# Miniprotein binders against q9sl92, part 3

Target 1, 330 residues: q9sl92
Amino acid sequence: AMESDASCSLVLCGKSSVETEVAKGLKNKNSLKLPDNTKVSLILESEAKNLVKDDDNSFNLSLFMNSIITHRFGRFLIWSPRLSSTHDVVSHNFSELPVGSVCVTDIQFKGRGRTKNVWESPKGCLMYSFTLEMEDGRVVPLIQYVVSLAVTEAVKDVCDKKGLPYIDVKIKWPNDLYVNGLKVGGILCTSTYRSKKFNVSVGVGLNVDNGQPTTCLNAVLKGMAPESNLLKREEILGAFFHKFEKFFDLFMDQGFKSLEELYYRTWLHSEQRVIVEDKVEDQVVQNVVTIQGLTSSGYLLAVGDDNQMYELHPDGNSFDFFKGLVRRKI
Short names: E, the ipSAE of ESMFold2; O, the ipSAE of OpenDDE; V2, 0.75 times the mean of E and O plus 0.25 times the DockQ between their complexes.

## First folded at step 2 (miniprotein)

Design d4
Fold by ESMFold2-Fast, scan of step 2:
Structure d4 (fold): chain B 330 residues (1-330), chain A 104 residues (1-104)
Amino acid sequence: as target 1 above (330 residues)
Amino acid sequence: SPDQIRELADQLRELVDEFQRAVENGDMDRARQLLDQIRELAQRILDLARELGDPELQRIAQLLIWLARFFLRAIEQGDLDRAQEILQLMRYLADLLLELVQES
């Protein structure tokens, strides 16, 4: 409520001289804005030495930026110790920022959810948002699955590089991340169609080093290997953009089919039987369906006991997603 | 037939623009009326695309019919973010349909 009317400082950091000049231009124009009449102050990373670098637990901008080898994503960074929403920063300023810009915060005191649920960002959570453009709106809903897959593979990649035990991150359709039956993350994608392009903003929350509200990656790691080195948010984010750019290029070139096998090996729903409730003239009928995969529109594809194909949609209100599914014959 | 599909594609784009304005104004009665018209138009395009054996036009028309239904469900469920995404997809598909028809 009242926090949404606060002021904030945004630190701008670029990978190369090109991104650094963009940062200088944005600061000089004072062009970045946030909703709810929030006052925004723009600071270059070089000027933030006293304010930012003295925070022992803050996101390490240099560690992240020095790890980036991407050509598009993550090369322009916006950081603040506290924000109401990283998603609002990139979406509200889409036209002002280079496409692929990322916003990171250490504390996000409110968030945005697909079902209007609040995403609480405790300390140690990796909270970030970034932008991309797509032209084919038919596959825009699938981008969240590409993002989910990139997160799971990034975690695996970091563990492999550090010689750590495998953390089995699973995808709970449509947009949640789970470890050992507990939620560790979520994804929110929003889009606007303008000038024959979809402007897509992607928000991700991943519990790396926070114990609340459920669990985190480092808690799972310590349970398996108590003497292991901890995972760092900067390492995971760097690995994420490396994986995401690769997967995004593959997805744009060859479609989701190129990632489909890996996605189904990673998600929780292969051959799952689900009871869906249909309302027909004030009567509730229960139907059993078996999940087969995804439709072209990004919804669950299922087969009924009648051997007909159905598309399943979330109701938007259920705490247990599967209890709120509605089927449509296709 | 190609003239018919182009005419319907032009009408569809107009209806989707009107639909967006109705939604932005909070006029849900008008929005529902426009969705019914969009669905009827999309069905006619689907039927014509089937006669022509054009799988891409068939797919676009079918997606529009599905999206109109899903929009109403999103509104009923109070999922405004999903309703907004569906609206943007409908606008894109109307533009795509017109573009493909003009190419042929």
Scores: ipSAE 0.000, ipTM 0.341, lowest interface PAE 13.0, mean pLDDT 79

Design d5
Fold by ESMFold2-Fast, scan of step 2:
Structure d5 (fold): chain B 330 residues (1-330), chain A 104 residues (1-104)
Amino acid sequence: as target 1 above (330 residues)
Amino acid sequence: SPDQIRELALQLFELVWEFLRAVENGDMDRARQLLYQILELAFRILDLARELGDPELQRIAQELIDLARDFLRAIEQGDLDRAQEILQDMRELADRLLELVQES
């Protein structure tokens, strides 16, 4: 893709003839839009030989699509070598795309106006967004936990299939992924309500094969087994959708309780003691609480030494797990 | 009309949920914009109160006006404890709006 403010090329790829016909229809109508009036050009995978490189540096559409055995998620793929936001692609075009469509990019950048103010993600980071629908808005906030769990289990599955050592990917509530105390990923969920359903867009960034800014899964793997084969973004994404579809179906059928034990084994907060700081009459008051789990609404449930119950929200508070500290935001 | 009540409840629900997500994401500029939209729509609902014929929607609109105003004051004054209480109350109102949408 060229600069986002000039033009953007989106490559469309489908798992079966059904998805391929959808891609042809979208191209004929030229119906996909991006914010900031960026001109969008739609290209079918069969026409994209010059844009899709057969080297280790670009996302391999065929490797991913051939691995997918899902019934719903990941069967329609949108790819560009460079995008301002995979999340914007799927959310702004929700009504035009099959539900479960995924957008992937090799480089994600941000910044308005001149190029001197542009940030770019490093190559090797798995950057993707996909869509789903939910009917019950009360459980929509819990979907980010299902997503994070699917990521951690997908990494384990790929390592297991390749005979590699266990990489301990942990969840830092509410939406971050960590290995050895360093952030390797993050999740962003947004939703809108239309036609009696919640349209949910899920964005995920996961450091698979990049060294910046902190670490990646392959750097951790090389530290444990220097001669091992590397993890591939395509393999992780395929495994993600296999796990996510299973967990999503379980979540919709039996609620989050069905995934709760696995979630607590995977997150960083079991029995964590945290200092909550409040300002009272220009004095700092500190209360020590112990994390118990999640409330039905998906917030942290904690208990003080005096048996008072606390519900901790990320809104209006800062939560630093590694410092064991919650402070009111200024 | 039940259809009018459902449509207005849906619009308020969408705005409240977008607001709560904006706060969760730390996008306070977007959150403020959404609060002003919530205020505008809620006042319009109250102005149409006699024509709507639904006292529950009217009560929810009034509560949202009060909470939105209180939230703006709490943030301006740095009263984060009050802001947290308001966010929880707004989540409960979002649930009540969703019930009105689904009951129709």
Scores: ipSAE 0.000, ipTM 0.134, lowest interface PAE 22.9, mean pLDDT 78

Design d6
Fold by ESMFold2-Fast, scan of step 2:
Structure d6 (fold): chain B 330 residues (1-330), chain A 104 residues (1-104)
Amino acid sequence: as target 1 above (330 residues)
Amino acid sequence: SPDQIRELALQLFELVWEFLRAVENGDMDRARQLLDQIRELAQRILDLARELGDPELQRIAQELIDLARDFLRAIEQGDLDRAQEILYDMLELAFRLLELVQES
């Protein structure tokens, strides 16, 4: 392919006059940067309004922004019809953007990852990234679980509001989203430590209306209720930030324990029996254990018939939750 | 293999966490033992990253080894503020390593 990554246009949209002034300031400075020496052009939403009359299928900035009622997250929006990475937009510009800024794109190309498990973002997939700050590094790894919960609850909230049957979105530890045994989404969190704070960038991909490669929320919905109205990316993103801000505040105030029951009701691993391979005198021994939950560090906690506790983690290609096989750390 | 690095990264993250708790509890004998385990595990990750030709994993693993050494030096010099900064740098780096390998 011969696509030029040399230039990129970012549309800036703010919820209130405060965010609008930030957008104007960023445009005047022209200070946003992207990797690979990509040239960045900044456009205010007010200037873009007359340019996109052909875009019934593009992400609708005003529909999203008019729905948002948060106090921090999603109030500053960056949009482009096509990007190599929404995550790069927010992470490379963390210091320039208000914390809680979100970047959305209709098409994400090249993806991330170093294997054939590269994330694809066909049109109709909700691809977004946003930022947050945390002071306690010990709980930073748990943020991906808070994000996962916010996505699943957002989908339920939109279905409820529209009078639709609930789509049962499940969490596959540590960071995947599934419906009916098929992956519909994933979460990527990265962070950097600066000035005694962790600067966290959260990336989310969710198959809302893309017919390939596996499935999407609207395909599941049509299977349950063929005459129903379709889910919109803008409505899900708005609902996501409403849920995420509430869960984030609860998490910061009361810890993950406050969200623990909801997380276990939502994940795929409650009462799951798994075969744990462990070394005894240089021999591999297999033990059956039952997953109980998470440790404080975010590992799987399981209990054997002897009531011994096990901390479990993946063992590469041997690990498969559908097969119930996982290798113990030692 | 990439899958081996993923398992080792999860183990490394847990060790850094236990190291943090040992330091907070003033258990310096356990802290030293955990720090040695962190260095050994980071070296194994570095070796595997070299086999895979992954420069980012090599950089992260090497930085963890360097930070572990610098932590001991800060403690020996009585620079507790520097030691705490290094400790959080180690936690951040272990977290980034975990995120990179989970995404792969």
Scores: ipSAE 0.000, ipTM 0.179, lowest interface PAE 18.6, mean pLDDT 77

Design d7 (at its last look DockQ between E and O 0.01; V2 from the best seeds 0.00; counts 0 for: pae O 9.8 > 1.5, placed apart)
Fold by OpenDDE base, look of step 3:
Structure d7 (fold): chain B 330 residues (1-330), chain A 104 residues (1-104)
Amino acid sequence: as target 1 above (330 residues)
Amino acid sequence: SPDQIRELADQLRELVDEFQRAVENGDMDRARQLLLQIFELAWRILDLARELGDPELLRIAYELIDLAFDFLRAIEQGDLDRAQEILQDMRELADRLLELVQES
């Protein structure tokens, strides 16, 4: 039985004539590929209007593109109704795509394994990946914190503009997003060094309209304001790129220090007491430290009961990063 | 020093092998422990790579960190298949690190 090579449709959308010509060029060359050699069908936005059924659950390209006023980020969009990974699309095609290109999907299925179990993300999640370039490898790890912060500020910005109650999205270090103690999102950053630059691919997942498996932003919003207009994925993504471009510029110009205060107001870990394990002469000693912030390298900074400052490293003992930390004197 | 990178590379390979065994045995608690050790080691490699100004070593360290986070996410989602793939990717990356250090 020919396993039906599930053709992946990629709709290419440009904000301006420049990005639209790039989209045409990519289509004509058929240059976009997936790592698994899945057959890719490239479609221009102008052609897609006849193919996309007005399913109320599909990402609205026009709504998003009309919101974009950024100079570098989110101006070239790839949308698919169903993808294995948005991250694969942008990372494997990094050289073909404009820097700051974004891939969005309605359904992401993870099934790269030898095992036939395809996990599909529920509808109503905002799942996207985008590209950026960095020259200083020392600060590349910090970009995930900038992204996390930009997501939290984007949700606030959309709530404010819509006159909605404030949804307090918090950061769980290193890369998770929480509301009311429940996980609602996560960030992934991958990088490759090429042509004297770090090619960074940033993946974000955010539960906007699907309450499973924990909660979503719209469920929280309905709990606060039952008759309120719900948040749209397109609105959040647009607001994200506006916040991210600003924060990225500040980060590149002034370093992460310019964002630290806002980060520490947004994260869950202010004055958090954590048990850390030290290995001293083949004995494991548990110590309590209090989280103070981040180091310049992007580790957790903590103070011991001895008033010594420590950099916390993952010890390998727990999936709860806060249960599996080793302290290193700095 | 080149010797420090070799030691870290050997430790990484050992941790990845133990991690694989823990995952295969269904010892998810041990697997979690080993993953965080891999994460710690990746950060150590990253710090050393920064000190040396080695862009290839930096890349390997970042990829290891990314894989570690991906594994955690896969486990949290109950995606054991994805977790096994990530483990294989970690093994390949550990082997690349060893190769890089042997060529130096």
Scores: ipSAE 0.007, ipTM 0.251, lowest interface PAE 9.8, mean pLDDT 82
Fold by ESMFold2-Fast, scan of step 2:
Structure d7 (fold): chain B 330 residues (1-330), chain A 104 residues (1-104)
Amino acid sequence: as target 1 above (330 residues)
Amino acid sequence: SPDQIRELADQLRELVDEFQRAVENGDMDRARQLLLQIFELAWRILDLARELGDPELLRIAYELIDLAFDFLRAIEQGDLDRAQEILQDMRELADRLLELVQES
């Protein structure tokens, strides 16, 4: 009866008999864990088939699973109508889940359940997290760029398939997604080193459709083609994993160089002039630089008007694209 | 636009021919460089297809991208027979690109 305990139901869905057997094993062992002593109940998709999945705009597991044609990513799905973090589900259970497993939720929230000031994501946002493994720590920081590209291309792939006008989703370095100057999504990658490998958890939020008058993919689409069919979260997620699997394989074999031209065509920063602002002995120093691209380590490469080279790190700087201003994060 | 499609088709034919020679000579470093150029070309065709709204050009772009990934897999597995088949399929796509130029 303490205020610390919460309960959560996770629905498990597999693409083939292999993933279905994994789901059964997890349920029988009750082995999935969440932080803050959350009590987890595991439900197989077959046990939830009596529920109306299209009701209240809930994520449609069958529509998603039928859309994927991947060999690795997205073949094992965990879904809950409400979670504090999809990222926690996959990261805390990395060793229990097949690599490439995805967790999806309709609502993410912040705060304690006993408070009246609990923040909730709007319904219609595509909120998901998935896992992968990498061996070379030098290229782990680049994975967020591969993910960003896969999201932007997945949106275009769905539009192509449905005969819709193209939504020009752009990348704002290091990890934000924009349409028409407004943020529609973001990416968060975390990693831990264990058993000679980097265990990477990728979290993505993408505004596909919501009930609020804010920018999202379907609002942009309605502005271009008012009578068009709307984009579905399930179709975009399926297209994402198809594209990501190909991009990831290319990245692992050929390095980021194979995707670099596509990345620069997709990002907002080609030849952008920015002011780099830093504090030296409580004095504000400003230097004007021009964005050149990315370094081999995945940091932002810029050249000053003085011909000095600058390397800007995503974990050390904040970037205001519209003001052309970079400030050190404190 | 027709001149752009012709240029892309010519570039694809040239890359496939150079790729075949690199593989025949056992020059895998050159082969990998050419594979990167094939992907760059595929991305350019895709962009042009989206700009023009041409369903056939879009279909060709997606097919070339799939072939490029299949080729990568074939060389990783050492399947040279599969690799040769894919190169021939890429050559046929170049012919289809040229056919589109005749229509406009």
Scores: ipSAE 0.294, ipTM 0.701, lowest interface PAE 4.0, mean pLDDT 82
Fold by ESMFold2, look of step 3:
Structure d7 (fold): chain B 330 residues (1-330), chain A 104 residues (1-104)
Amino acid sequence: as target 1 above (330 residues)
Amino acid sequence: SPDQIRELADQLRELVDEFQRAVENGDMDRARQLLLQIFELAWRILDLARELGDPELLRIAYELIDLAFDFLRAIEQGDLDRAQEILQDMRELADRLLELVQES
């Protein structure tokens, strides 16, 4: 359901005194807004004993903040037990928040227009959004691949450090995460151009410990190592920011080429053969192509058996990689 | 396999030696090109470590990756002394990688 003028409490938490003073300033000015005219109440972490401690399956703000060692990303956190969209929080308040701020919620829902459906991601799903700035618009579309790689590497890093078997999280181009043929996550990147910079907002959902809608990382882990310690959302998010900050620095200095080998080992599409359908002179034409990788602009590069090159765009095609079919949109 | 580990170790030693000369000569453009090759090598070592399930190789891979990122920061800041320290640590990792081949 869409509800105008609903209320929302946002808990603000900083890694150090610098971020804590920012949180105090935001609270005193009451500067944060949501797009649906929802009333916003800003609460400092120091003031939020009851809200933060209301059950044992809530996101643990102190555990997360103690885990981060980054210099830019994840150092300012916004949390609510329940939100319509973490992405809206950071994107609509981009200029008010420190760049690199992250919004996390335990439960995310979204209303629909006239035919309403209430959608929730239950507790256990890692739902977060954060911000970054870039100056070069040509590489902005590639950031989603850096993010997806950082997510998969964070999961592997936590497994490595805990001596757990690897959960084989794969990337389905352009922005989905899969395990054993089931979707476990997704990435959404949006950007605006202001003051000679691209303001980029990144949303991530990852099924860590939720039983629905499909599967989650802990369900897979339980099947592989029934007596192991399970993954926590807080440790994955901490590992994510550690990996992302390093990958982002590398990406900005050396380009996506520096990450390509790791990326292609993680995605589903290495040497994948698919049928591309196209409409030529009102007839359906099918070509068999082999996926080669990404173009420099971040589109899918494939080559046909006739050696014709294909650049496949998300907006111009519909993709069914599990059936091996790509159909051009009219 | 031991052959793959030996090839990676030899490549790392050669890259570190070439990297050292570039830094000593103040050729930062060459140093940045070599850094890309170090990252590509680090990703291959990490992938091999995960395929083999070898905890010693995995530790070496993570240490090399951390050193490569530290080196990126050092060249960004123009800190040649720190860059040279990092290259010595990378050389030690190549030696440890060769030890794994000999112990297998």
Scores: ipSAE 0.634, ipTM 0.865, lowest interface PAE 1.6, mean pLDDT 84
ESMFold2 (binder alone), look of step 3: mean pLDDT 81; pTM 0.797

Design d8
Fold by ESMFold2-Fast, scan of step 2:
Structure d8 (fold): chain B 330 residues (1-330), chain A 104 residues (1-104)
Amino acid sequence: as target 1 above (330 residues)
Amino acid sequence: SPDQIRELADQLRELVDEFQRAVENGDMDRARQLLDQIRELAQRILDLARELGDPELLRIAWELIDLAFDFLRAIEQGDLDRAQEILYDMLELAFRLLELVQES
């Protein structure tokens, strides 16, 4: 058994008495683990006042929980002021946590806590991960598109609620979020097959109120309406789970077709012309194609000037949106 | 507070009724204009929920905002059957607001 000097405190918070009892049970069993033999301490929200820092920029658990209106997703919250990976928390403990549990952190870091040169995410970035289960592996790759849509629509919902101008959040296939040509977020979905189900862990980073290194939603908003009220991470996350649960139910009941038109209105690629490069006997062949949409498996579908259909896979091809270039990976 | 919730519920019911007439007459432009009024009402309910710290009122307000957005999408897609279902869901939320007044 390996040993580590690392330690981590996880605060557990539930929407109702049902989730609160789950939190108490987890604390009593001390069943949550992290990789690399990190020592885990479980704390109930009622016991966590000493972990809330005086700077008031920490994620507000109560504001989030009061904003959530879901029946499944986001009702059980795990929070820490600083984590190496929210994704590891939910994926490593998939069997111990209610499905739909969310982990949030204010700072995500890389490296050991004892090193002076540890990379840290800036405060104000909404960093979270949550879980879901799916039975049909054929549609698991599509879940990242459902997540992307839920993020973009959640931002619009919060803007609608506050009477703010819409921030035009666009999807860059397969999993990036952009505003005005600048990246504001990304999505990572992983899955494992256990007990005849696909255990899916979803990680999301969204620049809400962090001004570096690229941009954030509040910087864009301030540019459009300097006197407007700012967007809050907690309200966006609450709106996200409401949109996601609704879109997930539609997706499971009616397939991606039910969300397809909204997705194409939201992504950057409608009628985009791209150059596909392939090597034939050491010669580079270039074909100009027009993006049509997605295949049933979630790959890019394009049509060449010769009216031939092309299917482009993210792991088999590199895609440079800004150059309009696709190259077969070596 | 209860009088404010009752007034907001009555306003929501009236707007849903006007929506129903617009949909029945095939007047989608008028239905879309009424949607903006429902969004404004939902924001007022949400602001009141935040002031009162009432989690049930907060849930109803966010659900109404989401339904208003869904209604806009259904109208844009020409899906009148879906739009009708959303109107009934909005009407249900109006009755849930009235229940909060009766329970207090």
Scores: ipSAE 0.000, ipTM 0.119, lowest interface PAE 17.7, mean pLDDT 78

Design e3c
Fold by ESMFold2-Fast, scan of step 2:
Order: structure tokens, then C-alpha cells, then sequence
Structure e3c (fold): chain B 330 residues (1-330), chain A 81 residues (1-81)
């Protein structure tokens, strides 16, 4: 059994004395769990000095935490050099962790004890997951769009702060991030309903400084400004939580409409024409529609030549946007 | 809470876990569905099983009410086929 399959070390880091006391309490109880009976060892940041400094290219906890000025998100950090899933860390321990806690890893791998194939992400990918609570399930699907916007704006903020050319990160609906036609990231949101609230776990992967497999933000930046200082995962994550908290508060107070204009300026789909196949009895009918935006439920809003409105849903494993959608008349 | 309903929505599938605590016993059932028709049928079959096990009718009605509050949203996710 590999070390990561048998045991896992989680380093806990808090922004203030409040979060530090939470970390001490969790360590004393040893209550954090992971799937497949993985043994979890909890380490306080103060006790992890040698572990944190083992590799100059490891995620810098103090650089991130010292940059955080949020009131809720990112103030409690869980880090491991290697994890099977940051999403599992926060979702399986939702009740034990402060809402807004973030888990970060340098290397994410795929593979279980029953599987011979183990894949590892390259170092330099920003891989993180965090939690939030929502009461209205009707707007839960929209949270992935708030997250997407926060990522794109965080990248622009870091570029602006460092005097760098803006990297134009675009959103490919529903949950992918692209630069110059190449995928640089993705978002996964899962939710569970408990005690009249939706417990939402958000996972984000963003290619910041990985040389493989296809592209990353720093590769794009070097193409525009070869002698520039590179973007750091810690800077982007800090900027992300600053933007996300602002956008989340706006979203909760004023609804998605408050972010709608920015979202449409950032996504790839304004005025796109798509072919939608509809099954009427056992006949397939093709309809051409023009994408207008999002419905209140978070699906694509489109208008047909008949001036009727349609809601379009994603098709699993679709690699052809024109034919991968199913239509519902609204 | 004597009744807890957990609904997980992922990749067009809905997983529902219902936990009922009564007289020191815990009853849990989990089912995963991928169509609106299966969702309605699964909920009705589960309620029928609770009735056969002698679970308090008031708790059964509360379970049904909690499930129904999220049925519309779960159906929307399943309609993505």
C-alpha cells in the first residue's frame, strides 16, 4: 500500500487566534476523516516548520494566509503535499470544519487500493476546495458561475497588481475555464441538504505553473511578456477569496442579476447559434437557437426563430457544443 | 432533528439518504436515481416500506414533506438526458 493510500498528513493553518483554537481542537479530537479508511494525522502549522520548508516549490501557507483580508472564506486552511481529493477533505468533514475552510494540495492523484493505475497531477496546478452554506436550493446551481467569475477576476487583479498584461480567462459554460481556446481549469460543485441548509463543497483546479499537459497561465504570460515575474498560486488563491467573498455577498443580497453583465462579458457564448435536437415521439427534430444568457435555474437561455424561449441543458461527455444540448421549452 | 433528509446532486444523478431516529433506533436508506420517473417511484416505495415497518405516521408525513420540497429541483437535474 502506498503511504498516501494508508495515511495522510493534514497541516492546519488559521488566520487569527480564533481559527488557531479551532485547529488545536481538531487535532486534540483527531476527528477528521477521509474515504476508504485512510488514516489522518493532523499537524499544526507551528509544528510543521520542517515539512513546509522541505521544498521551495511547495504551496506557501504563510504567504497565502498573510495576504487574506476576508471575513469568512479562506481563513482556515488545510494543506497536504499530496492528496487524492481536496474535495473529499472538505465535504467529508463539513460538520467539523468552519464554513469557508479551504483545502489545498500540491499533488492530486487518482487511484484506489483496488486500482493499479495511479495518476498524479503535475506540481504547479492550483488545486483547492472550500465550503459554503446556502438556504435556497433554487439558486445553488448558480454558485458555480459566481466561482468562475471570482477566478477570472482574481487572475486579472493579480496581473494588475504586478504590472503584467491581463490574461483573458474566459468561461466555457457550465464550469470550464479557457485561455486562447485552451482549457486551463475547471470547477466542480456538489451539494447536500441537511438541517434546512445546502452544504456546498466547491472544487477548483487551475493550471498556474504546470508545464503539462497542454497550457497554464504562466505559459500564456511568458508568451506575452517573456521577462516578467511569474504568477504564484498563493497570490491567485488570496485574490480569489477576496473576489469570491465580495461576489458571494452581492449574490446572496441581490441575486445573480448583480453579476450577470460581468458573467456575459466573460463567457464564450454571447449570441452563439446552436443546433438543438428535440425528440418528439420517436422523431428527432433539429432547431436552431441563439443563446441569450442564463435562465433563473442556471441553464442556457436561448431564443428560436419562432421567437420562443428555450432552456438548454448540458449533455454528459459532449465534445460538440452544437449537438450536445437538449432543449426544454420554458 | 428526528428526521434528516440528505440530497446529493452530482453529474445528473440524485442520491437521497433519509435517516430516521426513533426509540433509540436509527433507520437509514440510500438510493440513487437518474430519471424523474425513478425518483418519484423510489420515494413512494420507500414510504411504503416505512409504513410496513410501523414507523410513526407523523414522521412518515414529515419525511414526505421534506422530500417534496426538493423534488422540483431534483427533477430539473434529471431532465438533462
Amino acid sequence: as target 1 above (330 residues)
Amino acid sequence: TEVEVKIEIKDGKVTITITVKENGKTYTITFTVDSPEELEKAIEEFIKKLEELGVDPELIEKIREEAEKFLEEAKKQLEEK
Scores: ipSAE 0.000, ipTM 0.200, lowest interface PAE 17.9, mean pLDDT 74

Design e4f
Fold by ESMFold2-Fast, scan of step 2:
Structure e4f (fold): chain B 330 residues (1-330), chain A 81 residues (1-81)
Amino acid sequence: as target 1 above (330 residues)
Amino acid sequence: SKVVYIIENGKTVTIEVEGDKVTIRVTEDGREYEFTVDSPEELKKAIEEAIKELEKLGLSEEEIKKFLEEAKKFLEELKKE
């Protein structure tokens, strides 16, 4: 077997002089690392003219950076035209990067998650990962719901600002995004514990301007308003960080309860009836339950026709997340 | 050394030790949580701190008790080597 002797160029871009100094320091130390013995070269945005072509449909770093007005998230940007994983860039280098740093790529060769190549990242997909810190591990699993909600609201905000019809982006629990019954995105969160804080890395893929393997936001938009201006990845990412920072602050101050009504209006599962299997006297019995919402730990809360409450724990290896083992609550 | 614990419904806890660093990985419903506790001189304390963090992730008293029993066996094996 051959080891990867791959070389990767990471372009560093900062919102202010503070982030620019961080970028210079990282380049001088050459401290960023990637798995599989990948050789990393760090390039400042001012030096990246040869990597960004005028006629290329590459992510526009300046368009994104000039749009953000956040205080924490997205102020330090790492970009590469091709990466194996934006998630690996931020997670492997968490201690070296400012918290809230974002990594973006135009083409991702391999997804990260439960299944390798979780979804394809052809050019036109918005593929990014960013970092945050949390102190209470009990609510860390809920962050993916805050992220999902921020994506759906960001799309609505961009459509509103451009005078476009709203695209109805829905959440499929726990971590998928759908439009008109077709998957348009997914979210992956991982965390590590260090110095009494949870270091969380969030990865997001969103089909903005591609048609493979399913649909994309711009294809839906053209169907609704054929003469409309198209959505841009840079605009959506900027709007995402504006929404995420607001929702994250609300979540940290008031808990997920402050966001749950909006989440339930946005997800696909309100009043959904689901078949769950239970063991009664050595028999497997199928019971129908109705989804009520989320438990405090972020699992599905359902009620049976017998008024019994169920917390649904799907098998992590199953593609049918509603056929998992049921833990009954009294 | 590496020890794997299976906690019902696809939850898996893995402890890896590399020198004085302890990495605990929890998988749950396709999600992965990784805790790295640095303890150059107190490996046992590092494992105990990691267990407290797992409590914050909502492990039940019975799951924590089972995890503690396995962690004790793991520490005894390390002492023999």
Scores: ipSAE 0.000, ipTM 0.308, lowest interface PAE 15.1, mean pLDDT 75

